# Miniprotein binders against a7ua95r516to809: the designs that were tried, part 213

Target 1, 294 residues: a7ua95r516to809
Amino acid sequence: ASLSLLSISDLVPDLQFIFFWMSNAIEILYFIQQKSPAYMQTIELMDDKAGSKESLLSATISANEEAMTILEEVIMYTFQQCVYYITKTLYVVLPGLLDCNPFGTEPSSEQCRRAAGVCVCAVCVMPEAVRRVVSVFQTTSDLLQQYQVHSEIQSQMFAYLFFFTNVSLFNQLIDKGPARGWFQRSRVLQIQASVKILLDWAKGAGHNHLAQKFFAKFCSTVTILASPPQQLSQMSWKALCAEHPSLKPVQLHRILTQYQLMAELGPLPIWQPSSEDEAYIYRTVDLLESFENH
Key: E = the ipSAE of ESMFold2; O = the ipSAE of OpenDDE; V2 = 0.75 times the mean of E and O plus 0.25 times the DockQ between their complexes.

## First folded at step 17 (miniprotein)

Design bj1 (at its last look DockQ between E and O 0.88; V2 from the best seeds 0.79)
Fold by OpenDDE base, look of step 17:
Structure bj1 (fold): chain B 294 residues (1-294), chain A 81 residues (1-81)
Amino acid sequence: as target 1 above (294 residues)
Amino acid sequence: SKVRITIEVEGPPEIADIIAQVIRWLSEEAGAEEVEVRVEDGRVTITITGLNKRMAKYLLKIIKYLAEKYGVKVTYEIEEL
């Protein structure tokens, strides 16, 4: 199937099994970790027949450690598989978020259309493009809950998915934004509104801190671009750096340069990078975010 | 559909036995009806009965991953019940 046709719903059947095995492996690992001390104590209390006890204890410890190591590998593998499939789906739907007009009258979601009544749930009132992104996250959340995956693993998964989403959106905005008109204030405001809906969902889902942390760069970019020229032109480079610490100097410089072009502003001396940052603004290798930095 | 899976693990006993144990635990936790582990002539044979075919197929993917990672040889047969 072409990547363009891949929906999260199409992946659910396979994801279910991955989540199942991941959850089982976590449960087993936890069980071993909890029982291991008691088991060792039991062996220690056994009659020492000619040094067999120490040997048995050592062998048991070693076997348990190896088993836990293997279980950790199973968990990591299944986790990676989940992330792989989910991120593929995100890759397909995320570009739509940048093109979304959340202020338009979009028809109700298909799910709400099937309900005989007007569903006024937050998801049903979302623009389709936003809803598609949220659907990926919601499906992930539902699966994690369904299989009772440990909260730490849930947090790690959402951290990565938010990271991936931020990198994807940021890179697309920086790279394609000027050409696509996403740096136009009206379009930026649409993007800002769409991201706000996503962040509100994340907040409602209990992932507010993670969302704020991992979307910081994209949000900062959108915030700068959404700022009125009269306001932004009064902000110095240092002030902007301080307000948007998630942005590298090269990124901020690029954003401001593109903003200047878009807004038809003349040279702004107050946006001149500091002497300290001047060397960094030309590091184009640092302009786009890497998916490997997580 | 339910399946019977027979898995043979060839490798150093220390690794093969542990892998077999983990497979056993995973299978039991998954609700397998029967899990048998036999060790003969340096081969560990695991027979898992009663898993769903799709569950079993994914378990085999996990096992294959482990086999590759730990340098053990794994062969398997699946029978539909």
Scores: ipSAE 0.750, ipTM 0.933, lowest interface PAE 0.6, mean pLDDT 90
Fold by ESMFold2, look of step 17:
Structure bj1 (fold): chain B 294 residues (1-294), chain A 81 residues (1-81)
Amino acid sequence: as target 1 above (294 residues)
Amino acid sequence: SKVRITIEVEGPPEIADIIAQVIRWLSEEAGAEEVEVRVEDGRVTITITGLNKRMAKYLLKIIKYLAEKYGVKVTYEIEEL
């Protein structure tokens, strides 16, 4: 059981049946939605008894609505179960993105070093930590295709997985980053490169819009931390808010203040929040993202 | 690997009948060899024959979820064929 929770490949035997029932319920729901008007018209054409026909139509409408509601509950439940299993594996593998080195400890060859200098990731081998995350997303995509799940549900599932990924990575970076040395420039550049490989996968898989939307908060954080601290000190609070609209005032202020301390630019905050943001920078309940927010 | 599931649904007749109908549709679409629905003394009994054991396991999880959601009592037995 513990090993099954660590790898998506170990979960596929159970996961495939949950995907099966979800797809099954979706197909039935669509069938009922299409058939209901035809059944209503048949009742109207067959029976000239005013009370009987009107009573049958009312009962049929009510029964169809209740059946569709129950099918929607089945779809919701099975969707949530799919996400539950998948996010358990994401939970285990995502921290590795923050610790891995996509550039390797020692370049293997001149070809690889040369390619890495001019390429994104097409020539270099994907880091193991990134590969584990991509494997979860790719396996999910493969299961959705195998069971021919409608594109709207596929998009909702990846929206949830990207949301979960962003929340997990952002919260860990904010909460543990200073203590773990993740705010050091060399480590931030490694994190940035690892995340870019993941974003490139999402783009190639047809999920670029969702990835851009749901990763924005984490990516903004990494972009700030990748910026030279002296260059950041030249930017006003208003300019930084405008560049990073995905970050709440408390989040932006905390990132800047912690980065300032690591860069030895003094203990007093350089960046002063605007008067309209001043009330929000001290709301620590807004610092970390909730896994239940949408 | 194939099983027979016998499910008893007890509750308000309108809800129990609709849940049973949904379970019948799900099972038939899944390729069950036989689905029998029997109403007796305000109870709905659904017998599903020929589903894969693991497939049946997750169908039962769905049924238990629906039972909790809609306030009906569900009991079941699984027989390997």
Scores: ipSAE 0.761, ipTM 0.944, lowest interface PAE 0.6, mean pLDDT 81
ESMFold2 (binder alone), look of step 17: mean pLDDT 82; pTM 0.780

Design bj10 (at its last look DockQ between E and O 0.87; V2 from the best seeds 0.78)
Fold by ESMFold2, look of step 17:
Structure bj10 (fold): chain B 294 residues (1-294), chain A 81 residues (1-81)
Amino acid sequence: as target 1 above (294 residues)
Amino acid sequence: SKVRITIEVEGPPEIADIIAQVIRWLAEEAGAEEVEVRVEDGRVTITITGLDPRMAKYLLKIIKYLAEKYGVKVTYEIEEL
């Protein structure tokens, strides 16, 4: 049966066992790595000839290295399976983030929290589309904690999930944005607010550095699109490249072209690509990002 | 309910033995009631008793992955307890 359209909550009953085996393999690998110095020290303390002692040490090191290599393969395989199923659910829910309105329609949408002379009012309610994405990330975080997955592996998993999210959102915006009206000013501001909610979740979850790194391309795109025309028109191509190094020349050129169409601007000389970049702005093979990077 | 899995790994003895060692470690750390490994001239039989059926299902997927990766043949039988 196909799992591509299932929600994350429908997958958890089976997905949790993949997490279990990943965590189990990580724990064993960590245990062996931690014991290796003591094991070597025990061999060194043996009352044997140097040749026999060296031979036993060499054989033990070789066997452990092969077993650790196989454990690393198990960890990599289970990690990839976890990510595969999780990203299938992300793929279904991410497009809704581009269509949602995080600002709401009621003027009195205000929530106050009183604490020691401080009143906290909620400006935005998390829309259903953003909640669905956060639910995938939060469920992933809960599973990682439940199975006590090593912190380095947890970071690698969220690095990939953020990378996947960035690629998916960027590609959809570039591909479908003109037809869906996503380059309209009010829509871009709504998208920017929705992404901020997601980035706030990532920061609160302890993944701010990963989110900043892996959302850079999409965030740069939205930042450019959200800029007022009088501000953006004062930035040269060179300045935009320097401010947004995550964008390839073909991508920046396409974003500026869509901005000109939305804002009803003619071509601007200040946005003419540098001579070095001119060869690259028409390379459509480089326009969309691949999900298979590293 | 619990299951017993009997796994046969056939291939180069060095690789089959190491794969069997890793499977034993995984099953023991997972809390299997019993894990038995028997070696027969390049064929290794691993019997794991007392796993949850879904836990066993995903362990077998891992073993099949390793079999393909390292060029060994794997067959298995599952018994409900």
Scores: ipSAE 0.771, ipTM 0.945, lowest interface PAE 0.6, mean pLDDT 83
Fold by OpenDDE base, look of step 17:
Structure bj10 (fold): chain B 294 residues (1-294), chain A 81 residues (1-81)
Amino acid sequence: as target 1 above (294 residues)
Amino acid sequence: SKVRITIEVEGPPEIADIIAQVIRWLAEEAGAEEVEVRVEDGRVTITITGLDPRMAKYLLKIIKYLAEKYGVKVTYEIEEL
């Protein structure tokens, strides 16, 4: 109940402080790493009182290494906390993306954060469900930039968030799709359009490569499901495997089976798994993606 | 409002001193007005003055995490200024 009301805006006040400490810890770590050689040189240039210099150098090195290790732990902890809160918000809004009709004429009720009045920016013209998802990512991006978080950490955060999003959407689509009618062509096309909007945003935000990489499974699934029966029925199992390498055999088999049922297609020998894949299509444990594999 | 935080770290000197140093750096970077570190009888006391209460709260969460991870005992007091 309480999670359903959680918006990213509600978490911003807390996230700000976590991002602040993460950024500070990174800056301190970087500073120590850069200064460490200079400190060592300074100690080396000190007058060698009988054996005290070497011991001081060793102690200083050790202390700096330990301090850096602790700072890394602070960075990891704060990073994990950020991800934890952001993913909670994603968890709430992601299901709406699957139910979204992006072809609807419903005006965005929310004003652009960048402009007063009627804004025609890419975010303001988005369907509400897509906009909510994008808002989480945009808020994350804004916070990362606001606190000048190192680019590598930004990339890692988006990688994880895209991974999480892909796993969440993929698992929901595979598990609930048939029951929810998400495998119907019209609904799939809506999902495809919604995901395209999200991917276009990611491209515009400079995360195109990460988005393409981490959304591959979900995109492949949607692409297959969006394919016309006449086209897809001409593709062999091997061709589909080659075209969609992100999908495990069990996943592809499940998608095709559900597609066949939805499209009321008879048995298609061309979709028969290869002898090599035949053992894998029954590995139901591999059907859904795990959140632990990242 | 600003707060004064007094943190006591009990543990092996090698780790307690380093934790204290990291806390000092974090607090200084956060714009603390004053950071004092005292070492007495195997206890490290860190006094941070002039942090925002919310910043202080999250710093304490970090410190608690570190304490648990490194097996040191941390106690703290917060005073509103």
Scores: ipSAE 0.742, ipTM 0.929, lowest interface PAE 0.6, mean pLDDT 90
ESMFold2 (binder alone), look of step 17: mean pLDDT 85; pTM 0.831

Design bj11 (at its last look DockQ between E and O 0.93; V2 from the best seeds 0.79)
Fold by OpenDDE base, look of step 17:
Structure bj11 (fold): chain B 294 residues (1-294), chain A 81 residues (1-81)
Amino acid sequence: as target 1 above (294 residues)
Amino acid sequence: SKVRITIEVEGPPEIAEIIAQVIRWLAEEAGAEEVEVRVEDGRVTITITGLNKRMAKYLLKIIKYLAEKYGVKVTYEIEEL
């Protein structure tokens, strides 16, 4: 199937099994970790027949440690598989978020259309492009809950998915934004509104802190671009660096340069990078975010 | 459909047995009807009965990953019940 046709719903059947095995492996690992001390104590209380006890204890400890290591590998593998499939789906739907006009009258979601009544749930009132992204995250959340995956693993998964989303959106905006007109204020405001809907969902889902942390770079970029020229032109390079610490100097410089071009502003000395940052603004290798930095 | 899976693990006995134990635990937790582990002549054979075919397929993917990771040889047969 072409990547363009891949929906999260198509992956659910496979994801279910991966989540199932991940959850089981976590439960087994937890069980071993909890029972291991008691088991060792039991062996220690056994009659010491000619040094067999120490040997048995050592062998049992070693076997349990190795078993736990193997279980950790299973957990990591299944986690990676989940992330792999989910991120593929995100890859397909995320570009739509940048093109979305949330202020338009979009028809109700298909799910709401199936309900005989006007569903006024937050998801049903979302623009389709936003809803598609949220659907991926919601499906992930639902699966994690369905299989009672440990909260730490849930947090790690959402952290990665938000990271991936931020990197994807940021890179697309920086790379393609000028050509696609996404740096136009009207379009930026649409993007800002769309991202706000996503962040509101994340907040409602209990992932507010993670969302704020991992979307910081994209949000900062959108915030700068959404700023009126009259306001942004009064902000110094140092002030912008301080307000947007998630942006590297090269990134901020690129954003401001593109903003200047878009807004037809003359040279702004106030946006001149500091002497300290001047060497960094030309590091084009640092312009786009890497998926490996997580 | 339910399946019977026979898995053979060839490798260092210590690691093969531990892998077999982990597979047994996974299968039992998954609701396998029967899990047998046999150790004969340096081969570990695991027989899992009663798993759903799709569940079993993913378990086999995990096992294959582990086999590659730990440098053990794994062979398997699947029989539909």
Scores: ipSAE 0.755, ipTM 0.934, lowest interface PAE 0.6, mean pLDDT 90
Fold by ESMFold2, look of step 17:
Structure bj11 (fold): chain B 294 residues (1-294), chain A 81 residues (1-81)
Amino acid sequence: as target 1 above (294 residues)
Amino acid sequence: SKVRITIEVEGPPEIAEIIAQVIRWLAEEAGAEEVEVRVEDGRVTITITGLNKRMAKYLLKIIKYLAEKYGVKVTYEIEEL
């Protein structure tokens, strides 16, 4: 069974059942939480002189807690299954963001503006590579709304999807960037523009805070790479660390090394790591990010 | 298409009965036509009638997950109505 080309729309028939059971489990948990306090109070009032009142209450509390724990496990399992399938499609489409040229595509919004004089949909102006990523996020949002999933669970899901997106883009840029030419100045500016389109979608969808939080590492990387040499060469290692706290010393060192190669700069004394960081710039185990959150 | 699922749960009685009750709640919320829970000789049997076939298959995946998590043994049969 080869999954060389997955679209999120091909997975919706399977995903809808996972979302269905997740939503049902959440509804039941909510009901138990609302009824459980009232049921406990009723037991205390009705069984006032029962010989096993304290034992019955303890057993009832334990059973309700175990049932709620089992229901929470169902919610966790179904949530993880949703994320698993969604991220498999996301993993396939994300590399395209690093290869696309958002400046060279003719926007469909000119056609919309010409015909109606109004631009209604931001998706109409997206390059194909960005559109594929947005389609995954939008389909996920639509499923969450269709099954009336609680807003906290929706936020948790997008937090993980943005985390996954950040890790995937960052790891591929660092690992494949030299061979793919992604550190070339014109390419960095194209990548920056593509990511901005994605971030604009997240803002319009009500997820701006989550996107700002979870894309920080990749966005910091692109910001550094897009900086003019005159500006970046005036920033010390400590200043760069302070401005980009999401980057580990080994990651910042690698980014600056690639910047020096592309800008044809020699070693800069101002970019020498602090004594505290010098021990860490060669820790290759810390270079790439894990797809598992801690 | 509608199905009937018969699930047998073997394990510590307290946990098996609580799992069965959670499965009952899930099936009832999903609109099952009938849910029967039977406790016999330390074995819990759950019969769920009237769920959609694909819906029921995913419910079984959830049940298998719970079985591994809580150390109970489950067997099941699906019959198309």
Scores: ipSAE 0.746, ipTM 0.940, lowest interface PAE 0.7, mean pLDDT 83
ESMFold2 (binder alone), look of step 17: mean pLDDT 85; pTM 0.818

Design bj2 (at its last look DockQ between E and O 0.92; V2 from the best seeds 0.80)
Fold by ESMFold2, look of step 17:
Structure bj2 (fold): chain B 294 residues (1-294), chain A 81 residues (1-81)
Amino acid sequence: as target 1 above (294 residues)
Amino acid sequence: SKVRITIEVEGPPEIADVIAQVIRWLAEEAGAEEVEVRVEDGRVTITITGLNKRMAKYLLKIIKYLAEKYGVKVTYEIEEL
């Protein structure tokens, strides 16, 4: 049996307990941080006998620092466990974003079609593949709210989930795109529409700044691929680097090579890397992103 | 389903005592009915009564992580009430 059919709802029983202990540890850490000066004042008011007051002060400072360190380890461990399980479900559902058609086979939405025999409307409906990804993010948000996790930890969790999403989508597009036909213009436009729906969810959930930061590489790739040939051909390599700073030279070079092939612009390279960047455009070790922090 | 967990921590006393204190705080904030910490012969024994069974099992996973991280030996038993 594979994890390819795993849904986030199957993981909620485990996740809720991990979120509980994470939130519990965070609350205790916060309490200790707020009360540390008061504990020092209490010790200072004690009678000074045989150096006991000085010994208690030293021991209290050391114990609090070690306890805070251990609580930070608990928080880190539970955070990593949450992210591990959530990203397992993201791993399963993310490839569908590259294969789905947010416009459907017909030009109208399912609701418009149900209401009339022919209803031509340009309304994009959330496809199943996008809905599955949004469901993972929404369930995560719901758990964070249910257990009253501090907003800073919530932001860190979504930062990592968006980072993971970006790496997964970018790597699959670059690695599998030629064989899967994902560089075809109609597919790029479909991918762009699907990503737009996901970005709209992130904005509505209050995570627009994180999504802008951590989806930049994948979004830049799709933006370049969706550009009309006349517009893109007028841009220099330097201008493209400036507009898309998230792309490494080897990545930009690969994207432009695929674009030129698909637009049938001939074998002669249109975009010449600068002499500095020319040293980097064939560094295949830098082509795919790592799932470790970058 | 409520349980009683008995956890024995063996290792450097300074670290074992702090780990036990953190476990006490975690259990108390989680609503344990009783938490007892006993130190004897260089071992720390923590008894937590009244946690939900699944909650207790995840707490034990956290304790195992801490034990491996800080080089202390942990053994435990779970008793259903």
Scores: ipSAE 0.753, ipTM 0.938, lowest interface PAE 0.7, mean pLDDT 83
Fold by OpenDDE base, look of step 17:
Structure bj2 (fold): chain B 294 residues (1-294), chain A 81 residues (1-81)
Amino acid sequence: as target 1 above (294 residues)
Amino acid sequence: SKVRITIEVEGPPEIADVIAQVIRWLAEEAGAEEVEVRVEDGRVTITITGLNKRMAKYLLKIIKYLAEKYGVKVTYEIEEL
């Protein structure tokens, strides 16, 4: 009940402090890493009073290494906390992405955060369900920039969030899609359009490569499902495997089986798995993606 | 509101001193007005003055996490200024 009302805006006040401390810890770590050689040199240049120099150097090195290790732990902890809170908000809004109709003329009721009045920015023209998802990512981006978080950490954050989003959307589509009618071509086209909006945002935000990489599985699934029966029925199992390498054989088989049912297609010998893949198509444990593999 | 936080770290000096140093750096970077570190009989006391209450509270969460991870005992007091 309480999770359904959780918006990213509600978490911003707490996230701000997490990002603040994460950024500070990164800056300190970087500073120590850069200064450590200079400190060592300074100690090395000190007058060697009867072995005290070596002991001081060793102690200083050890203390700095331990301090850096602790700082890394702070960074990891704060990073994990950020991810935890952000993914909670994603968990709430992501199902809406599968149900939304992006072709509907629903006026964006929310004003652009960047402009007073009617804004025609890409976010303001988005369907509400898509906008909610994008808002989570945009808020994350804004916070990362606001606190000047190192670019590598930003990339890691988005990599994980895209990974999480892909796993969540893929699993929901595979598991609930048939029952929810998401495998119907009209609904798939809506999903495809919604995902395209999200990917376009990611491209505009400078995360095109990450988005393409981590959404590959979901995109492949949607692409297959969006394909006309006449086109898809001409593609062999091997061709589909080659075109959609992000899909495991069991996943592809499931998608094609559900597609056949939805499209009322008879058995298609051309979609028969290869002898090599035949053993894998029954590995139902590999059907859904795990959140632990990242 | 600004706060004064007093943190006591009990543990092996090799760990407690380093944790204290990291806390000092974090507090200084955060714009603390004053950071004092005292070492007495295997206890490290860190006094941080001038942090925002919410910032300080989150720092304490970090410290608690570190304490649990490294097996040191941490106690703290917060005073509003």
Scores: ipSAE 0.763, ipTM 0.938, lowest interface PAE 0.6, mean pLDDT 90
ESMFold2 (binder alone), look of step 17: mean pLDDT 84; pTM 0.811

Design bj3 (at its last look DockQ between E and O 0.92; V2 from the best seeds 0.79)
Fold by ESMFold2, look of step 17:
Structure bj3 (fold): chain B 294 residues (1-294), chain A 81 residues (1-81)
Amino acid sequence: as target 1 above (294 residues)
Amino acid sequence: SKVRITIEVEGPPEIADIIAQVIRWLAEEAGAEEVEVRVEDGRVTITITGLNKRMAKYLLKIIRYLAQKYGVKVTYEIEEL
């Protein structure tokens, strides 16, 4: 049978129960951790008779630690299950960000302008490809809030989702960009605008620091590619490395090579790698990012 | 929609008892109407009554993960109420 686009909405019914059990396990762990200090304090106040205090404390610590370890495994398993299904949806929708036009040919319709009055629909309308990605992030945020998941776990989940998004977008751009025309300047500016919409969502959702950290590589790539040739040609290799520390030498080299091809610049002496970096610019094993860091 | 699940845990008694305790906590916190634990011939049997069917199915998925992780054998049955 033909495959339909998998949306996060199709997964919510199953995800709700995974989030439920994750939150349930977290609440139990939190309760046990809060009671353990009080219980240990009570044991400490007991009289010591032939090592009874030490024996009771040791047995209580051992039993609690074993049960808490198993609860932590439940939390880790349910977290990994949530992330697995959510990133499966992200994997399907993320490539569309590289092909969409956030400047909105759809907002130029006569119906949109008439309905909006003084409101420009291009300003008010999110492109569908961006909306699909935001929908995954927003649905995840809504589920985390609905089940009152502790903020530490919420941050870890979005850290991984942003990490996954960065790896997926960066790898697609580097790998498929030449064939898909994504290094064309007009296309890069569209990509930059689409990513800005995602970053604005992350900021409004309270995840700005995570987005800044985990999108750094893709954002640096797009920033370099979007730079005007007169501006970028004035920046040395050393200056570019300092301004974009998230990029490995092989990655920066590849990005500059693609920039030269599309801008018709030819090789620039100022972009010659430092002697320390020259050994690394041809390490193709380091070119694409791994999804294995989670 | 509500179910009764019966879970049998077979394996090293120390770990089987702790897994059963965690399952009991999860079920009680989830609002199970009854949770009973029985030890027979070195097997731990846990009966959980009153969970939603889909909720119970995901709990069993978690229990199977724990069984694989800790090297215990788990069997179960689901009875609709």
Scores: ipSAE 0.752, ipTM 0.938, lowest interface PAE 0.7, mean pLDDT 83
Fold by OpenDDE base, look of step 17:
Structure bj3 (fold): chain B 294 residues (1-294), chain A 81 residues (1-81)
Amino acid sequence: as target 1 above (294 residues)
Amino acid sequence: SKVRITIEVEGPPEIADIIAQVIRWLAEEAGAEEVEVRVEDGRVTITITGLNKRMAKYLLKIIRYLAQKYGVKVTYEIEEL
């Protein structure tokens, strides 16, 4: 099947089984961790028949530790599989977010049209491109809740998904933005509005801190690009670095250079990198974010 | 549909027995109707009865992953009930 046709709904049947086994493995691990002390105490209270107690205790401890290690591997494997499938769907829908015009009258989602009334829920009023992205996250949230996955694992999953989303959107914007006109102020404002809808969803879903943390680079980029020329041209390199600490010097320099070209601004000495940053602005290897740094 | 899965694990007893125990726990937690573990001559046989076919298939993926990671040989048969 072409990657273009892959929807999160198509993956739900497989994801359900992965989440099921992940949840079960977590429950078993937790159970062993909680019972292990009590079980050890029970062995310790047994009559010491000829030194067999210490050997039994040692063997039981070792066996439980090994079993827990294997369960951790099951959890890691199933977690990775979930992330793999979910990120594939994100990969397909994320480009649409950059092309989205959230200010247009887009028709309500087909799912809400089937309800006897115009659903005015926050998801139904979302632009289609934003709704598709939100649908991936919402489906993930629903599955995590359905299978009662431990809150820490839920947080880790959303952290990774937000990380992946940020890297993907940031890299696309930096690499393809100039050519696609995404650096045009009108387009940037559309992107900013679309991202705000996504962040508002994340806030409503209880993931505000994670969203703010992991979307920082993309949000900073969009914020700079959305700034009026009159305002941004008054900000020094140092001020911009301080306001947008998530951006590397090479990234900030690239954004400002492209902004300058787009806005037809002459050379701005105030945006000249500091002597300390001058060596870093030419590190093109650091321009795009890596998916491996998480 | 429900299935019966017979899994054979060949390897060092210290690893095979623990893998078998974990598989047992996973299957029991999944609501298997019956889970039997037999150890004979360094071979561990696990028989799981009553899992859904799709659940069982994914469990087998997990088992294959573990087998590769720990360097044990795993074979299995699936019978539809």
Scores: ipSAE 0.743, ipTM 0.930, lowest interface PAE 0.6, mean pLDDT 90
ESMFold2 (binder alone), look of step 17: mean pLDDT 84; pTM 0.819

